# Ledger of designs, part 27: VHH binders against q9xw16

Target 1, 132 residues: q9xw16
Amino acid sequence: MSGWNAYIDTMTAAAPSIKRCAIVGAADGSVWARTEADNVFKASEEELKTFVALFNDVTQVPAKGADIEGVHYVVPRTEESLIFGKKENTGFFAVKTKSAVLIAVYEGPNEVAAQVRKAVESMQTYLNNAGY

## First folded at step 1 (VHH)

Design p19 (framework vhh_7pa5_2)
Fold by ESMFold2-Fast, scan of step 1:
Structure p19 (fold): chain B 132 residues (1-132), chain A 120 residues (1-120)
Amino acid sequence: as target 1 above (132 residues)
Amino acid sequence: QVQLVESGGGMVQPGGSLRLSCAASGFTFSDYWMSWVRRAPGKGPEWVSTINSGGGSTSYADSVKGRFTISRDNAKNTLYLQMNSLKPEDTALYYCAKEDYYGSGLFDYWGQGTQVTVSS
């Protein structure tokens, strides 16, 4: 699982405003890699299973919102393989590849949101090209 | 002092039409993507439509495609939503929302909302 931690490191280096992130299996939400120590991504197995299932029909998500680490986020809209949300001074971007879902939680003002989105989408492209 | 003020809501019968307006002030309106978002009683917000800064690119939720048209008048700092063939399921508070960064889907300012009720 340590090989996948290198991708976590790459994303957080590209967007330092990412506070916590994880790479999970698209089918079951199983954690492949996550931020550790003081920045531990702490979502339950059941919550992640529910979250990755949202990608089966992203058009339903804005009406319900999304829960990550026990925090309920407003989801203003979705794109085909992208779910993003906001709550006060926190937010997230989640993208789906063929076999994975990448989740990045950031904190702070929205002026860094574009950098976080770019980092997550760049990794999505890389993993898709690598067959994941 | 950013303000978004919606108007044009009301009660209408199924199959009817309404036109919503949003008057924007306190920012350079022509620089930002704008959206309409609605919230039915007891439910979370549902995105309805987005228009880019110049007005040449639009997108719609599947539930409203072919029935709603988003438009803008940058000279008047006004956003519009033309709603045709209204259904009871369209009953909601409709909010004008300013996007944070050119289609990021994140909103930094919302209006107070205007109520649309579709009933027989």
Scores: ipSAE 0.000, ipTM 0.161, lowest interface PAE 12.8, mean pLDDT 83

Design p2 (framework vhh_7pa5_2)
Fold by ESMFold2-Fast, scan of step 1:
Structure p2 (fold): chain B 132 residues (1-132), chain A 121 residues (1-121)
Amino acid sequence: as target 1 above (132 residues)
Amino acid sequence: QVQLVESGGGMVQPGGSLRLSCAASGFTFSSYAMSWVRRAPGKGPEWVSTISGSGGSTSYADSVKGRFTISRDNAKNTLYLQMNSLKPEDTALYYCAKDSGPPLPPYFDYWGQGTQVTVSS
């Protein structure tokens, strides 16, 4: 119901391999928008609070991995505002803006990962420019 | 109620300058980021520039970087856009837009009809 779903729709249109997405508050992991219905993003409030706290020190994440929707992902490395992970044929990209964390879960071979990353980073740039 | 009233548009030749103003009322102006968005004939809206509530940070579309300067006067509840080295492709209706603010969705409140800028020789 929120207008934030328009941004989720924009990302999924740019990268159709995105299966589920969410936009959450960077401070507390509160959900601003998420995919619904057949593609509902199923992360608990407690899991999201834990996940966004990872951005306080991304250098520790590769040693332990990250959990999204009850699935444990291997995080091979991180960048200052980017955490990404892999689990078999699925993966995710999460980017932090000033006020938000964007999480996109995708399915497909490595070839689609670049498109998903580009879509998420483009939205990160847009939101930062808008003051979020 | 929130009101945003744009002014300062007009006709100029390429290389000319214009300064747009937006008078804001009905909300705590200094608490919200403000943006300029333009719409060229037959095209959708294009974001131009944003300024934080305090005025401490600004951002610009690549098409206007180095030519346009966004600023605000929080004591007067007024947003400005100084446009230098204007080009024909800058011809558009310019709207003043208020961000909704986190955690709410990032959308621009397009109020009034905007102010027309025409760059032609």
Scores: ipSAE 0.000, ipTM 0.145, lowest interface PAE 13.2, mean pLDDT 82
Fold by OpenDDE, second read of step 2:
Structure p2 (fold): chain B 132 residues (1-132), chain A 121 residues (1-121)
Amino acid sequence: as target 1 above (132 residues)
Amino acid sequence: QVQLVESGGGMVQPGGSLRLSCAASGFTFSSYAMSWVRRAPGKGPEWVSTISGSGGSTSYADSVKGRFTISRDNAKNTLYLQMNSLKPEDTALYYCAKDSGPPLPPYFDYWGQGTQVTVSS
């Protein structure tokens, strides 16, 4: 267990709708930590490399959507350091820090998205303040 | 003060059924959506089901859809979860959770202490 696993646990515990989380390198999509066991985060490093590259131009992402764990998500809109998507009763939030991308995949009604966003953005703020 | 007290948990064999209850107090029960969440040992919390304040809208995790039914009795300030066709992977501590605002949950601001459900042969 790396020190980054504690942050995975923190995000997962912050919102009961969150199923899986990952912390990856913003530059190359390398996995720093991820949810394990029954709710293992399954995205490959190749997929993550493609995913983190979306942050290079977030304005184009809504037109393309985003893929995580082999699932294609509709992306309604983006922000400079935020990409979120939805598919049926699932979705994801991804936020970019100075050096990392935090990803949370959730399951629930659309209205739970606010809690998931809060969880990942709280971690984003913490890590940014810590220099990560 | 908001209080949520779960009950009805226990040990059952695979294929069995349980009915959980959650007694709520300290707030206008019918004004808030309520949810069930569960946590298995060594795992993070998992959303199970949500019901709107009026009871007119329900939602389920894919893992329990078709097997679990959420309901509520606003006159009794009680939330229910009927669990049928239980599987070993349903083993967890089950919590009822209050939404922070009507009518559907963007955030859960209160949790009960939980009731243990164990599915084992």
Scores: ipSAE 0.000, ipTM 0.225, lowest interface PAE 12.1, mean pLDDT 90

Design p20 (framework vhh_7pa5_2)
Fold by OpenDDE, second read of step 2:
Structure p20 (fold): chain B 132 residues (1-132), chain A 120 residues (1-120)
Amino acid sequence: as target 1 above (132 residues)
Amino acid sequence: QVQLVESGGGMVQPGGSLRLSCAASGFTFSDYWMSWVRRAPGKGPEWVSTINSGGGSTSYADSVKGRFTISRDNAKNTLYLQMNSLKPEDTALYYCARDYPPPLEGFDYWGQGTQVTVSS
């Protein structure tokens, strides 16, 4: 288990609504760590490469949505380092650090989104401060 | 006050088409995601489709993918649902619903619904 797996565990544990997480390279979408076992993060490398590229121009993402693990999410809006999506009772938050993209896929009612965002942004801040 | 009024429902034969409309008022329509939800007799509500505020992103239930198209005209404060290739199982009361503002999920207002009946 790489050191990055600890961060996956931290994010996953931050809120019960978070089901799967991944840490990937911001440049190429390479998987650094991901949720395993019963809730494996299943996005392909090609998909992740496409996904992380969205951060090159986040302004266009709401018009197109985003795909993760073969699921299409609507994206209401974006921020420079934040993309989040929604589908039914599920969604995702993705934040960009200096060198990585953190992705959390969640399921739950209305209020869980705030918790999920807080979790990934907390990790974002931590990693940024650490130089990652 | 927030108001959603659906129209365009009716009775059609299998394979037919309908176009539903939802007139919104009492809020800044262009700031909100909008959805269609349907309820068949004796069943709970079923999510059908959602569209983002600007109309550029849409999602659909698997049961209607490829057949239904959600759209909106923000200048007219109107939500639409084009329903093609209708099936008997599409029979339901169709509601227009306003989504909670992002990033929250769910619906905070519903219309009274418009009846869609698909029958031979």
Scores: ipSAE 0.006, ipTM 0.251, lowest interface PAE 9.3, mean pLDDT 91
Fold by ESMFold2-Fast, scan of step 1:
Structure p20 (fold): chain B 132 residues (1-132), chain A 120 residues (1-120)
Amino acid sequence: as target 1 above (132 residues)
Amino acid sequence: QVQLVESGGGMVQPGGSLRLSCAASGFTFSDYWMSWVRRAPGKGPEWVSTINSGGGSTSYADSVKGRFTISRDNAKNTLYLQMNSLKPEDTALYYCARDYPPPLEGFDYWGQGTQVTVSS
């Protein structure tokens, strides 16, 4: 909620290739903060509730893929507390913390993806250390 | 032969506005991300803003967020930067760059730049 937009701003400043992102509650997918205006993260609460539930068993995600903003992404594999996907020239990284899920959508080649992953994982570490 | 040509710079008073343009040629403009980068006197380059190939997603440096708007017209091979509420700190040479990570050192083509000077 209030104040969480500062974390969105920090993450997007660290990786300019992040086109849209959000911080949502891990239990229910409720939006705490998201990019707005030119970079509005447009996912329904129902879609986010479904998405955060994927972290209950990440090993099953590659068989099904994942939906974000109405776009179906192929998930080639998952790592503990991390789901990432690719569709054509777009992709996402999503990481789970103690209380939140961070979702960052990017566009571009593999070099861009590496920067986005680093930014998302850095924020994940920060929030876990802050008790979130 | 890739070329990027910036225009629209000039001298303005604090609080004023300018619109920068970048004319791209020699490549398929719509296939590339584009960025604006600036260099103030005596300082290193500072990334300002990025736009994706389709124009639907943008990002901004904290120093310009809420004041600057990046946009593009793929039919005209042109990149824009609308600059509002200009401050003396915005005084710099502004470059159009074909984007490649990392943003600051990864740009493969830059224009010659257009000078923006915000009076005292």
Scores: ipSAE 0.000, ipTM 0.075, lowest interface PAE 18.5, mean pLDDT 82

Design p21 (framework vhh_7pa5_2)
Fold by ESMFold2-Fast, scan of step 1:
Structure p21 (fold): chain B 132 residues (1-132), chain A 120 residues (1-120)
Amino acid sequence: as target 1 above (132 residues)
Amino acid sequence: QVQLVESGGGMVQPGGSLRLSCAASGFTFSDYWMSWVRRAPGKGPEWVSTINSGGGSTSYADSVKGRFTISRDNAKNTLYLQMNSLKPEDTALYYCATEYDILTGYPDYWGQGTQVTVSS
């Protein structure tokens, strides 16, 4: 592999409905890779640090929602390693591995959301098996 | 096929109470987590509350904590939302949703829902 950008390319190839995505460090929210150019993932370092800290106690998240790229999302429920949100025509899925958090932002109906979730969870499984 | 039919909405004054019901059919209701979601005119959907399959675990949006109570009756395939101390900001169409609907994201179109209007 040529670094973490290859995983971004793999996810977007698997789910073309992903508008923007990133792989960030689970401990600090540092960006390992993200979509660029016309599809640039625009979250600040401070926002990402706050976001990855949500995985320390996901049960608190539905009460307050989550912010990605300056957009506040409703988070209807969480799972141990999954936070997802929705706001009108947009949504995101974020999953935690041992060392990373994968975040994918999409736009579209439930069929699109399902495809994006499948792609993100497949990559989560792959990275966990690879020791990340 | 999955069907959810909301009822119990209406017009109330601030400080009033309403109890919403959601009649479920077409699936094994007792196996699913259920949620209430609302949509005010000109706004996107706002999650309100969730209850697990057995009814022993609940969660609420900060905007409704202490005022709303979610519950379910698995023998009747019915979900409830008891709404107390209603505010004008609670005015919205209210929808019940399965874990499947929530998991895959909100549809751009819901069923009819039940209208709650809080006005003086």
Scores: ipSAE 0.000, ipTM 0.167, lowest interface PAE 11.8, mean pLDDT 82

Design p22 (framework vhh_7pa5_2)
Fold by ESMFold2-Fast, scan of step 1:
Structure p22 (fold): chain B 132 residues (1-132), chain A 120 residues (1-120)
Amino acid sequence: as target 1 above (132 residues)
Amino acid sequence: QVQLVESGGGMVQPGGSLRLSCAASGFTFSDYWMSWVRRAPGKGPEWVSTINSGGGSTSYADSVKGRFTISRDNAKNTLYLQMNSLKPEDTALYYCARYEGDYYYGMDVWGQGTQVTVSS
């Protein structure tokens, strides 16, 4: 239970509307931890490598959107370390730390999106302060 | 001064069509995501549709999907909403909004709105 899975558990406890999430390496998209079984985060290594590379120039992302788990999301705007998107009743928040990218996919009404964003950004702050 | 001015609203019967326009001025229109938001009588704002800065990505509320089309003309600084197969439930004041993004609905500049009334 020690290791990166504890952070997955912390995020999903803070925002129960998160359906699937992952912590991946910022340099290569390698999976450090993800939700499994009935709520498995299904993105391939190739897709994740492409996704984390978006953080190299977030200003290009809104023009093309972003793909996660084979789903194309409309990305309204980006911040230096934040990409978020929406497609119908599904959305995501992704934040970059020094060495990781946290990705949380949620499903449901937009009123819960703010809770998901807060959970992901809180973890981003914690990991950055811990040197990750 | 930053301004958004909507036009094209009116009264139509169910099944009819309208095309809304939003003229933007006072900022670099092509740098911003734009949205349509509506407010029905007695209700708060409901997000309708968003389009990215380049026009290549769009999203829609489930209630309007397949009936409404958002588009933009960056050379004319104009945002559009083509509304087909209108229903009484679409009756609302429609606002053009600039997205400045604290969250998906993050709208920082709103127009005055244009009234759409769908009745038999």
Scores: ipSAE 0.000, ipTM 0.121, lowest interface PAE 15.0, mean pLDDT 82

Design p23 (framework vhh_7pa5_2)
Fold by ESMFold2-Fast, scan of step 1:
Structure p23 (fold): chain B 132 residues (1-132), chain A 120 residues (1-120)
Amino acid sequence: as target 1 above (132 residues)
Amino acid sequence: QVQLVESGGGMVQPGGSLRLSCAASGFTFSDYWMSWVRRAPGKGPEWVSTINSGGGSTSYADSVKGRFTISRDNAKNTLYLQMNSLKPEDTALYYCAAEGYDLPYEFDYWGQGTQVTVSS
């Protein structure tokens, strides 16, 4: 569990606009690691179980949106292993690997969203290559 | 040639209304999420609003929520922004932008902008 904190640190260093981040189990949403700053990632166990289950059929997500930390996000579209959402000047990117789901919540202008996506997808590739 | 042409800007007094249009050509408009982005004098760009490809889902910046309405007409390849209850703080050059599929909020195409000035 403590080893997973290094991946959180890597993602936040790569994209400073990430305010809160977590790595959770793909099967159950159990938290493996999360940010520990003043903006602690505060999703409940039930919310995370619901969220990771969205990856079982991402085609349904744009119609429903997604809830993270009690905030409802509009999900414009999805890819097979990517869900992203937007609300005002905040947003998130979530990607699924073999065993994990990475969730990054960012704040700031929309122009920084591409940097956040690149950081999350780079980590997704790394973890998939490592067998996770 | 890909082209986005904004129009409908002008000078209005506080409390007034304007309707911006963005005419798109050179790409399949109905495949793209569209946004309005503004730049006030001496400031960086500020995202204003986004609408999905089909027009059924919209989002707004907190500063304009309840006052602005984004819409689109895919048959006419046109994006709209209805701006009501305008404030001096809304003074800016307004751009329409087409969102890239692979890089959400990384805009593939930008227009030249249309100036909105809210002053007495």
Scores: ipSAE 0.000, ipTM 0.153, lowest interface PAE 11.9, mean pLDDT 81

Design p24 (framework vhh_7pa5_2)
Fold by ESMFold2-Fast, scan of step 1:
Structure p24 (fold): chain B 132 residues (1-132), chain A 120 residues (1-120)
Amino acid sequence: as target 1 above (132 residues)
Amino acid sequence: QVQLVESGGGMVQPGGSLRLSCAASGFTFSDYWMSWVRRAPGKGPEWVSTINSGGGSTSYADSVKGRFTISRDNAKNTLYLQMNSLKPEDTALYYCAKDFYSEPYYFDYWGQGTQVTVSS
């Protein structure tokens, strides 16, 4: 059991529209913690390794999109430490910290997406301040 | 306000021992379960050990059971991890954490942790 499960619980409580989420290593995409059971985060470690490498040059991502859990998302834009994507009524937000990448997959309209982003960015700030 | 400061790490040969300390401030230490978590190079964080608020109940990861002992001194607001029979696989940055299973809205990793390197 990873103590990082508390951070997963914090994000999902802050934004109940998060369907699945994970905290992974920024260098290799290794899973530190993820949602389990009925809302298991299904991305393979090979897919996550590819995904975290996108943060090496986020400016290239909107042209190609991003894959999470075998689903291809359109990425409309990126910020230095933020990648987000959309596919119909689903989407994700991923943020990079010093040593981690936080990924949250959600379902719902734009108002829901705004709350998910706030939850993920809040966690990003705390982890960066903690040296992660 | 809440602060956790780890110390006691260092370099040691396989089979050696180290004792880590965590000085806690900004909360009522004696009311909370406390844990040790470590992060090895290239790995995610691994839970190591937990101790209840009174110190009478402890649990350990299988990888450290029988070698590590968690303890606390509530009068000094200090958490300890006694590490015996250290292995190269124990090389990691070690963090103490307030019991985050009971309070998921609390973020517990302050400072840089304390580095333990087991090498010859």
Scores: ipSAE 0.000, ipTM 0.086, lowest interface PAE 19.2, mean pLDDT 81

Design p25 (framework vhh_7pa5_2)
Fold by ESMFold2-Fast, scan of step 1:
Structure p25 (fold): chain B 132 residues (1-132), chain A 120 residues (1-120)
Amino acid sequence: as target 1 above (132 residues)
Amino acid sequence: QVQLVESGGGMVQPGGSLRLSCAASGFTFSDYWMSWVRRAPGKGPEWVSTINSGGGSTSYADSVKGRFTISRDNAKNTLYLQMNSLKPEDTALYYCARDLSYEYGDFDYWGQGTQVTVSS
């Protein structure tokens, strides 16, 4: 779908510390938009399908962790529509909307993580209000 | 030189109780939120509980609500987890972690862990 790249641009402008991000279909993990070039989001189609299925029962995720771009993250806790993880100085935030999952990978300290979380949740709210 | 050292683990029968301690050093303990995280055999880490810097606000995983109590003593630089009504499902290595996220359990330092085994 055209136009979805504008949402990637909006998120990365709001939190420049996002290294890579993507918007994928909630049902199948199909990529709608992602960062490209020097910041290409590298998750495989199989990995994304597995990842979005985690939102079917987020209460199971802290016991298992989550894999993004071949990296296994510790998931300390979840909310109904939020999964986030940490590994050393890298991390991710993933939020589910009505029809999409937004994934943002970052690198840096907790101040960076806070900015990224805010950007991802702001976009989640915007897309839900837009019917996505 | 941040150090977190857990203790108090052991073997206990179902329905028993244990109290875990975490001794913190190398930082101003009273400035940080602290959490307990566990890893069961064959499973990934699971967040258990968080306490704010002053000790007045706590949160718990649904699996431990009503059974576990997190607390802290800022004068002693020590974090505690009182575990009551223990179940075999609570068998895990328990870690204390420094939490700078204030909301999401975003941890920057972990301890070595203390083993809790609940079996008959």
Scores: ipSAE 0.000, ipTM 0.189, lowest interface PAE 11.7, mean pLDDT 83

Design p26 (framework vhh_7pa5_2)
Fold by ESMFold2-Fast, scan of step 1:
Structure p26 (fold): chain B 132 residues (1-132), chain A 120 residues (1-120)
Amino acid sequence: as target 1 above (132 residues)
Amino acid sequence: QVQLVESGGGMVQPGGSLRLSCAASGFTFSDYWMSWVRRAPGKGPEWVSTINSGGGSTSYADSVKGRFTISRDNAKNTLYLQMNSLKPEDTALYYCATGYEDYPLGFDPWGQGTQVTVSS
């Protein structure tokens, strides 16, 4: 496995409500690391290529929503480097760094979502400072 | 059960104004953040605006900032959206939804929606 799995472990330890997550290349959606086994992140590489391209113009995303693991999410709003979505009791946060996109899928109410967002944004800051 | 009933939509020319209303029932309206979300023809839903439970904090999508104003009347269990300087791009079905912070609680219920059409 890749050394990038250490960062996956750090995020899931910080927010146990993360059910599945991945770190992918910002340019092409190639998987660098993802949760495995019982928590395997199931998005296809074609879906991820489409997903990371959304960061080229995040202002268009709320009009269309976003697809992750074959699930269509409503995207209520975006920020420059943040896309987040919700569907029933599931949701995701995705953030872009210089060279990567971090995606975390969680399950739970909005209070849980706040913890997941904090964990993902903390990792985004760490990776940007590390030059990624 | 939660019920949301939107009204106030219609046809208007560019530069016109409309005020949307959302009548809420089946939950303690004053405890919930509330949002407006729209769906344009052939597109997915787009978040428009959110207001906190007390009405003192609001947020807006960049596309409507300065033109739309969200407000609420907790005594009447009603949410409002004042829309000024309407553009053809604002043409959509408008829904109200329960929210917390800038995020709807779940995605259903949204209500039946109210149609806004901005055309010459």
Scores: ipSAE 0.000, ipTM 0.122, lowest interface PAE 13.4, mean pLDDT 82

Design p27 (framework vhh_7pa5_2)
Fold by ESMFold2-Fast, scan of step 1:
Structure p27 (fold): chain B 132 residues (1-132), chain A 121 residues (1-121)
Amino acid sequence: as target 1 above (132 residues)
Amino acid sequence: QVQLVESGGGMVQPGGSLRLSCAASGFTFSTYYMSWVRRAPGKGPEWVSTISPSGGDTSYADSVKGRFTISRDNAKNTLYLQMNSLKPEDTALYYCARGSPPLPPYGMDVWGQGTQVTVSS
């Protein structure tokens, strides 16, 4: 197992409603780790490069939404270093650290979304404190 | 007294190859996970690859899988990164680091000064 896969495991254990997730480079969207097999995170390299560039100006994102794994999500609003979106009963949270972007795709109601957000934000804090 | 010294960087055309080396001293090299991390100008560090103490387990960022190979020679206290099929986007300062990505008990606690890799057409 790669070292970065342990972070994937930590997030999915903290929020079991995460269906797929990835840790990617903030500069270029290169994948450091992602869920595999039955839960493979299948965003293309080009899509991820486009996605991480959204963090250059998060205020523009609600007007156009965001694409992850070929699915277009409505982004109702953004927060500092946080983009989240919804499409019916699915959604995602993406947070930026100093050098990484964490993306978690989940399914479920609002209380599930809150758990996913907490897991992603906890990892964001840990990685920032570790210099990432 | 713990030191990591990278070498082997340079300029190369797209599709070319380079082999980076990292000479370790001041610690028992064979007992540590070792990593390569890169940083492009104006960007944060990107993890590239990690190798276990024995060399029996390796991992790679998806951006380099199939193109880069990490290896080590514990008798020589040296870490290597063989880089094939280089792309312009591989242009970065490459760092040798002691440890794996920062999850307890691992982490990366010692970094070298880096070796510059420039891929241009």
Scores: ipSAE 0.012, ipTM 0.240, lowest interface PAE 8.8, mean pLDDT 84
Fold by OpenDDE, second read of step 2:
Structure p27 (fold): chain B 132 residues (1-132), chain A 121 residues (1-121)
Amino acid sequence: as target 1 above (132 residues)
Amino acid sequence: QVQLVESGGGMVQPGGSLRLSCAASGFTFSTYYMSWVRRAPGKGPEWVSTISPSGGDTSYADSVKGRFTISRDNAKNTLYLQMNSLKPEDTALYYCARGSPPLPPYGMDVWGQGTQVTVSS
């Protein structure tokens, strides 16, 4: 295994609470890689196109929330390159790199969120340093 | 070409032991962190263990601490996982991977094909 799929598996393996991940183009939401098989990442490219566009103005996202895989999440707050959402015992973290958006969907209590964030931000840093 | 090939999997009863091996080729093995990852049925990948290039540093998932031991032989380009006190929940396809999960630049960028471990009465 190599390529973008390896990064998907790296993020997924980083925390048991992470269930599905995706790497998509920041410009258009095109899927570069995503979790397959048992926990397939199900967001459509149309949905992802809308999602990545949220990063154009993250300040408006808390007011309207975010949708991933047909699920509407409450977004408590945002940062310039970070959007995270919650719904019951599920949530997501999405970070933007130079050219990509990394998305991790997780399941668990609030306590697991820190570990999920660390996983995606670590990958964010790596990819940014690599020019992606 | 970079390649990892796992072996040593099999079926054992609860409480049993297995020793997995991973043969590395196509890269300077001794300079990389190496990891074991497993995928149980219906679950995503789960990090199991990581070892530093020299072998001086090791880390384990809480679920396997005290039972599993990661080691390496850099002269043989081989990674090992000694698994003792096996439980049914350890049943999974076990992969060796180049790198470590949480912290780049040592991300797990190369994976083997996996070896099946089944723990059952």
Scores: ipSAE 0.017, ipTM 0.277, lowest interface PAE 6.9, mean pLDDT 90

